# VH-VL binders against p78833, part 39

Target 1, 198 residues: p78833
Amino acid sequence: MSFPASTHVYIAKIIGKKGEGDKILDLLSKVNEHVLKSEPFTKTYYFARDAKNPDYIFGLELYDSKEVLENSHKTSNPFLAFANYLTSTHAPLAEPLQLLNFKVVDGHLDKDNLGPDAKDYVLYTEYTGDSATLKQQLTVNPKADTSLIIHSLDDPSLYAVVTRYSKSGIEPGPAEISGATSVSQQVIYSGVGFLNRP
Below, E stands for the ipSAE of ESMFold2; O stands for the ipSAE of OpenDDE; V2 stands for 0.75 times the mean of E and O plus 0.25 times the DockQ between their complexes.

## First folded at step 19 (VH-VL; framework fv_patritumab)

Design i19 (at its last look DockQ between E and O 0.81; V2 from the best seeds 0.00; counts 0 for: pae E 2.4 > 2)
Fold by ESMFold2, look of step 19:
Structure i19 (fold): chain C 198 residues (1-198), chain A 118 residues (1-118), chain B 113 residues (1-113)
Amino acid sequence: as target 1 above (198 residues)
Amino acid sequence: QVQLQQWGAGLLKPSETLSLTCAVYGGSFSDYFWSWIRQPPGKGLEWIGEIYDSGYTDYNPSLQSRVTISVETSKNQFSLKLSSVTAADTAVYYCARESYDWGYLDYWGRGTLVTVSS
Amino acid sequence: DIEMTQSPDSLAVSLGERATINCRSSQSVLYSSNNQNYLAWYQQNPGQPPKLLIYWASTRESGVPDRFSGSGSGTDFTLTISSLQAEDVAVYYCQQYYTYPWTFGQGTKVEIK
C-alpha cells in the first residue's frame, strides 16, 4: 500500500430533503476551503451527488489518522457550522446522517492526478459477506483512475470499493464476489472537494 | 488513568490453546484498538494482533492461522486465543492500548508469563 | 514486513554521560505527504512491561524526562539519553507503525559502565 496503515477513511451519506442539496454543498464548500488552507492532514475531501437524486450527498474523506479527524477536523469552526445546520430545527435531512468509518485495504485515488470532474463515471459499491473472502477477492483495478478498497471499522462484514473512470465509455458494474451481496451507487462530482491535495 | 489488568492460565502442554483476558479500567473502551504483544524470555517484542471494539481485527501474518482476538464490550474486556501451542510460544504476553493515532502503544498491562512445557 | 534493526545490541555508559541508540528500518517509515516518521521508542526496565517514550520519531510522551530525545528520518533513527541516570538501565526498543504488522527492533540493553 501507498498509504500508512493509520489512514482513516470517512464515508458520509447525507440524505437531504427535496431542494436541500445546494445548501448542504454550499456549507461543505466552506469546510473545503478550511481543509485546503489549514488541514494538511486531510488528504481527500470529495463530495458528490447521487446520480438519481441530487439532494443526496456522498462524501469520501481520507485523514492521516483518526486523531486528526476527531480532534482537529470535527472541531473546526466551519465543520461545526455545517454540523449545526444539519441538526438545526430547519431539519434539512430526510434520513439520519450516516457517517461510516473505514480503513484502507488497498488502492489509489487519482493515479494520473487529473482531479475530479463531473463527467467522470464514479461508482461506490458496498459488499457484505465473509470478511476473509472479501479481503482475498477484492482487487485493485489498475485501469481505473480511482480504485479504492476499504474495510468498515463499524461492521467487519462490510467492505466498500470506490471506482472512477475519466475516460468516456468505461462504465463497468461492480465486481462479482462469490458468497457476497453488493449494493452500488453511482455518484457525480459536485464541484466541492478534491481527491489528491492540489 | 487507564489501567489494563490481564489474566489466564500460565502453564500449557504442547497442542493446547493459550487463552488470556484483558480488562480495561479508568478509561474508555470504545473507539480504541486493543493489542496483544508477546516477548519470549530474554528476547524482543512481537506484535500478535489488534481488535477494535466493533470486532474488527488485524493479525500478524506470522500467527494469523492460529490466533483469534475477541471482545466482550459489555465487560470492557478483550481476549487472546492461540491454538496448537509449542515451546516456541513460551513468552510473556502483554495486552496494550493503541493510541488514538493508531500504531503505537501508550498503555500496557503488566504481562502474563505463559510457559509451554516440553 | 518492515524489519527494524538496532545498534548496538548492548551499551555501557557512565552515569551522567550520553547514551546513543540507533535504529534502522528496512524501508522508509517517512510518509512524504505529511513529513511524519511513523516510529516510536519504548523503555523496558527489568521485570516491567515496555513504556512508551517517543512517537512520531521525536515527540516525547507526557511525563518522559527531557533527557530523552529522538531524531532521524526515513530509515535511520536515534534515541539519545543526554545524561544517563541509574533508573535508565533498561532495554530500549524502536517500533515502526507505517505498515502492518507493527514491528520492533531487537532491543538495545543500556547498562552503567
Scores: ipSAE 0.543, ipTM 0.845, lowest interface PAE 2.4, mean pLDDT 92
Fold by OpenDDE, look of step 19:
Structure i19 (fold): chain C 198 residues (1-198), chain A 118 residues (1-118), chain B 113 residues (1-113)
Amino acid sequence: as target 1 above (198 residues)
Amino acid sequence: QVQLQQWGAGLLKPSETLSLTCAVYGGSFSDYFWSWIRQPPGKGLEWIGEIYDSGYTDYNPSLQSRVTISVETSKNQFSLKLSSVTAADTAVYYCARESYDWGYLDYWGRGTLVTVSS
Amino acid sequence: DIEMTQSPDSLAVSLGERATINCRSSQSVLYSSNNQNYLAWYQQNPGQPPKLLIYWASTRESGVPDRFSGSGSGTDFTLTISSLQAEDVAVYYCQQYYTYPWTFGQGTKVEIK
């Protein structure tokens, strides 16, 4: 099943202070409760930890549109509370919050509807280069449960690929793309959020 | 209310490049996708492509090789270039605003007739 | 591409009578996750750009008279003018915005009988 063109992908990179990862996830869990109850337009609200750094939180969010993200999700009280805390002097952040906007280029997410699992191998790779070149070379992996190619709305030279193998023991590696630089991040489901609505 | 004003050359020779500009007034330019649509005389509508204020573009595959849409955010303007025009490119060209990023078009320019004639 | 096919190509209706325009998509434009149909209707008068009438298959754009209504789901949609007025003489287009590229029906010309 393909995503509507309006589907908006929101990537959150939250770099917490040492030992603050759980706190951040607890806060996100509260927001997630609201999303589940009140945001039918939020298809995915998935948070993972960096495989090497438990205080580095990765968020994958999919919305029906950027409009609903900006005018509904980001205007919700739970989100505002969370956002205000993260921007406060008491924020558990080691670096400024990174929020990235993408559109879906191609691919699928949790195609077998297995849901998230901490044992999953999930790889997030960012590619920077010529847009046309990247678009041509990036391909969907049909063997992966999740193989999502997204294009940045913030930087048209930036693409990203989300690859997930569910309990398969396969560790996804980044595809080498000629003429592009890449940065990969392996993430592990934190227990907070969902790939598809339960 | 949002108004779109568009301009450009209306008469071209084959092989020339079509160039149109659309200016947005009375509303925010950011956070909306902006589209170009064309309509040959007496025919239907064809979506050409869209652009976001960041420069992100999507083009109709039927025209992708010849189309370039660009944006100048400082002026709240976006432009269309269509290279190697032929008589088949004769049409009224419209700029339009998408309702945010949903894909339906809620505000339209008045259109610019572009005629390609030898 | 999703092909949009309207029927009929032209329609003549008496003033005050119902006008019905159909639109079929080659693929479903219903998104199961939000249960929305990514389908819009436009009205175009001669020498004018199209005007948005309906979006999400059945939601009227602001300022659109109540006599205009949209219905349908999946692949089959209908625009209805409950009581045709003189000012309703125009060409009507359906559009899907489910997947790129956006595609339009070929148009239906509505005239007064």
Scores: ipSAE 0.916, ipTM 0.949, lowest interface PAE 0.4, mean pLDDT 96
ESMFold2 (binder alone), look of step 19: mean pLDDT 93; pTM 0.957

Design i20 (at its last look DockQ between E and O 0.05; V2 from the best seeds 0.00; counts 0 for: pae E 11.1 > 2, placed apart)
Fold by ESMFold2, look of step 19:
Structure i20 (fold): chain C 198 residues (1-198), chain A 118 residues (1-118), chain B 113 residues (1-113)
Amino acid sequence: as target 1 above (198 residues)
Amino acid sequence: QVQLQQWGAGLLKPSETLSLTCAVYGGSFSDYFWSWIRQPPGKGLEWIGEIYDSGYTYYNPSLQSRVTISVETSKNQFSLKLSSVTAADTAVYYCARERYDWGYLDYWGRGTLVTVSS
Amino acid sequence: DIEMTQSPDSLAVSLGERATINCRSSQSVLYSSNNKNYLAWYQQNPGQPPKLLIYWASTRESGVPDRFSGSGSGTDFTLTISSLQAEDVAVYYCQQYYTYPWTFGQGTKVEIK
């Protein structure tokens, strides 16, 4: 599928203290229920756990625009409950919340409309390097069920790729790009969220 | 009509590097995986690996320490290198197109016999 | 790796008679989410490269004669040639493309009796 030019992408990195992942996801599940019912402008709302630490939560979120994110999503009661918990005196986070802003370059979110599954192999890779080189060399992986290429709105040298495989087999590593460095994170679908609206 | 033309040296000594090239004519190079497959004389087929035009590769684990597949997109070509050959690497080597990303091979080159002497 | 085993290793069939080739995979190649069997069949005539006959277990490639058909699901698959022609003398291979590495059966040689 194509993406409208105004599509706004959030990557959320929510690093919870020991034992906090379940509560964070419970609150996000309530936000997701609201998103499905009331936010047609939220096209993707997908949450996963880090493969190595279940209390580290990864989020992939796509909105029709920055304006609907700020004025509609962030003002909902379920979102406020989630946000208030994260900043409460309970202090559930081990590190400050990271929210990264991107634009879509190219790709697809759920090629065969299979939906996310906990057995999916999901890799998030950040590339730092020459912007023109990364734009030219990063391409959609047609073997992947998700292959999304995004470019940072705040750092021109930063691109990221989300790749998901729902088939068993060899798990390919990230694409090698000459002159760029990369950092990868494997994540596991948490049971909260969606890639394409049902 | 898509055609694959392949070439490279057909006679090698043990420890040398096998090097073959496949050129694609009459169709798009983009949006397909490009594969190498081998067939020892009188035997079956073994998938070696494949490459997408962006350079993304998959290799058979049995060969991955010795194999490199590369692409020259501006020439619509892809290549196979297999290092440290032995007599066991004697085979007909085929290049082929994978239909999109689905894993089956719809166009094949004519094959190149590579013989590794003892 | 998924091991692909064909039977028989060879068969001799009179012109116009039916030939049946079986292929068994060591694990299922049916992907339940899309209900497709990731199984293909190839024909290799003497002195020629393999040619795709059938993919997704039962879908005939364009230009392949109607006498070729594929069937089966999961782990057990069959290629049938309903009325053998002289040009069908070849070795036939099944191939799984469910998981890497892609693997082929050992081949079935079909001859005219």
Scores: ipSAE 0.007, ipTM 0.518, lowest interface PAE 11.1, mean pLDDT 89
Fold by OpenDDE, look of step 19:
Structure i20 (fold): chain C 198 residues (1-198), chain A 118 residues (1-118), chain B 113 residues (1-113)
Amino acid sequence: as target 1 above (198 residues)
Amino acid sequence: QVQLQQWGAGLLKPSETLSLTCAVYGGSFSDYFWSWIRQPPGKGLEWIGEIYDSGYTYYNPSLQSRVTISVETSKNQFSLKLSSVTAADTAVYYCARERYDWGYLDYWGRGTLVTVSS
Amino acid sequence: DIEMTQSPDSLAVSLGERATINCRSSQSVLYSSNNKNYLAWYQQNPGQPPKLLIYWASTRESGVPDRFSGSGSGTDFTLTISSLQAEDVAVYYCQQYYTYPWTFGQGTKVEIK
């Protein structure tokens, strides 16, 4: 594992109203500037659009720990401003914000330090089932520059896999896991955020 | 101040199941990982496993097949079960709090001696 | 697993003198991204649970006397008691929390010479 065990993975699912995707990303861009400047404990702050719906924003965030997420990132003024806006009556959201907490099970993220690119194929798949079964069957893809297996802190029956092929033209598909249900989402880098510290 | 109180049977026969419970007082149960550690008499420390309030667990592979850690959030309690005990499982068992999810342990229970003897 | 090895196994030091305990990890516990060493030190008195002394290799836990200090990086770490006091007689353990499972050194018993 390339991460300390304490590493906390934060997945944000932001469902914007029609045409509001750019606005959301602009706001996130401002937060990203703060993260870059003031949050060395943030390993990854990566935002992508759903491949089918540009107003659906996907966020992949990695922190040194949940502690720093809760007590540092989420207490920052830029974050608070963003969060307050998203919870306001004028929020550009079509659905409530989903914030998911995970721990790293295995894998790697941008192992060749290629950075994010809009041409990348990135697949996010959630698996729900027996924890022991999922742990046994989910495997890291060594051919992918990103193959990250994460386990939910919110729901122990939930795992997720992030797969990325950088500029290879390979479209990752979800692995079929016996005894588990899966939901996949292909995402495209939005231009906001980073996979590894620049 | 955070306090951990633990209890359970201290004398077992081989093949029985060890069962201990730890209760947390004076602090938040959420957002922290909670661990079990054991120490055989006169020996070092072995980490057994951890649990989060959601039920998320991670076990030491050395004990994976026999260990079950559970949580009862409504009571701010978490428990340890170790099945098929042998004399090798004789130890003082500690519950402890990890500082958030960092992995180092800042608050400890007083320990419970569990002796496995035929 | 990351193996933690302490040296010496036992140490006798005169009151007021410096006590030095070493801890080596089989793998680096330094995270390059944050430049932190995921290493802790504990003190254990007879009949008591371990007590956290140092974390991040060199940060003292609240309430820990300043005569205790931690140093080192990567795979080699040191706990120093600058002036040994009677109450410092105990077994000391290092612990890595870089990767699962958490592992401890075998312990170093510190006694008064």
Scores: ipSAE 0.901, ipTM 0.943, lowest interface PAE 0.4, mean pLDDT 95
ESMFold2 (binder alone), look of step 19: mean pLDDT 94; pTM 0.961

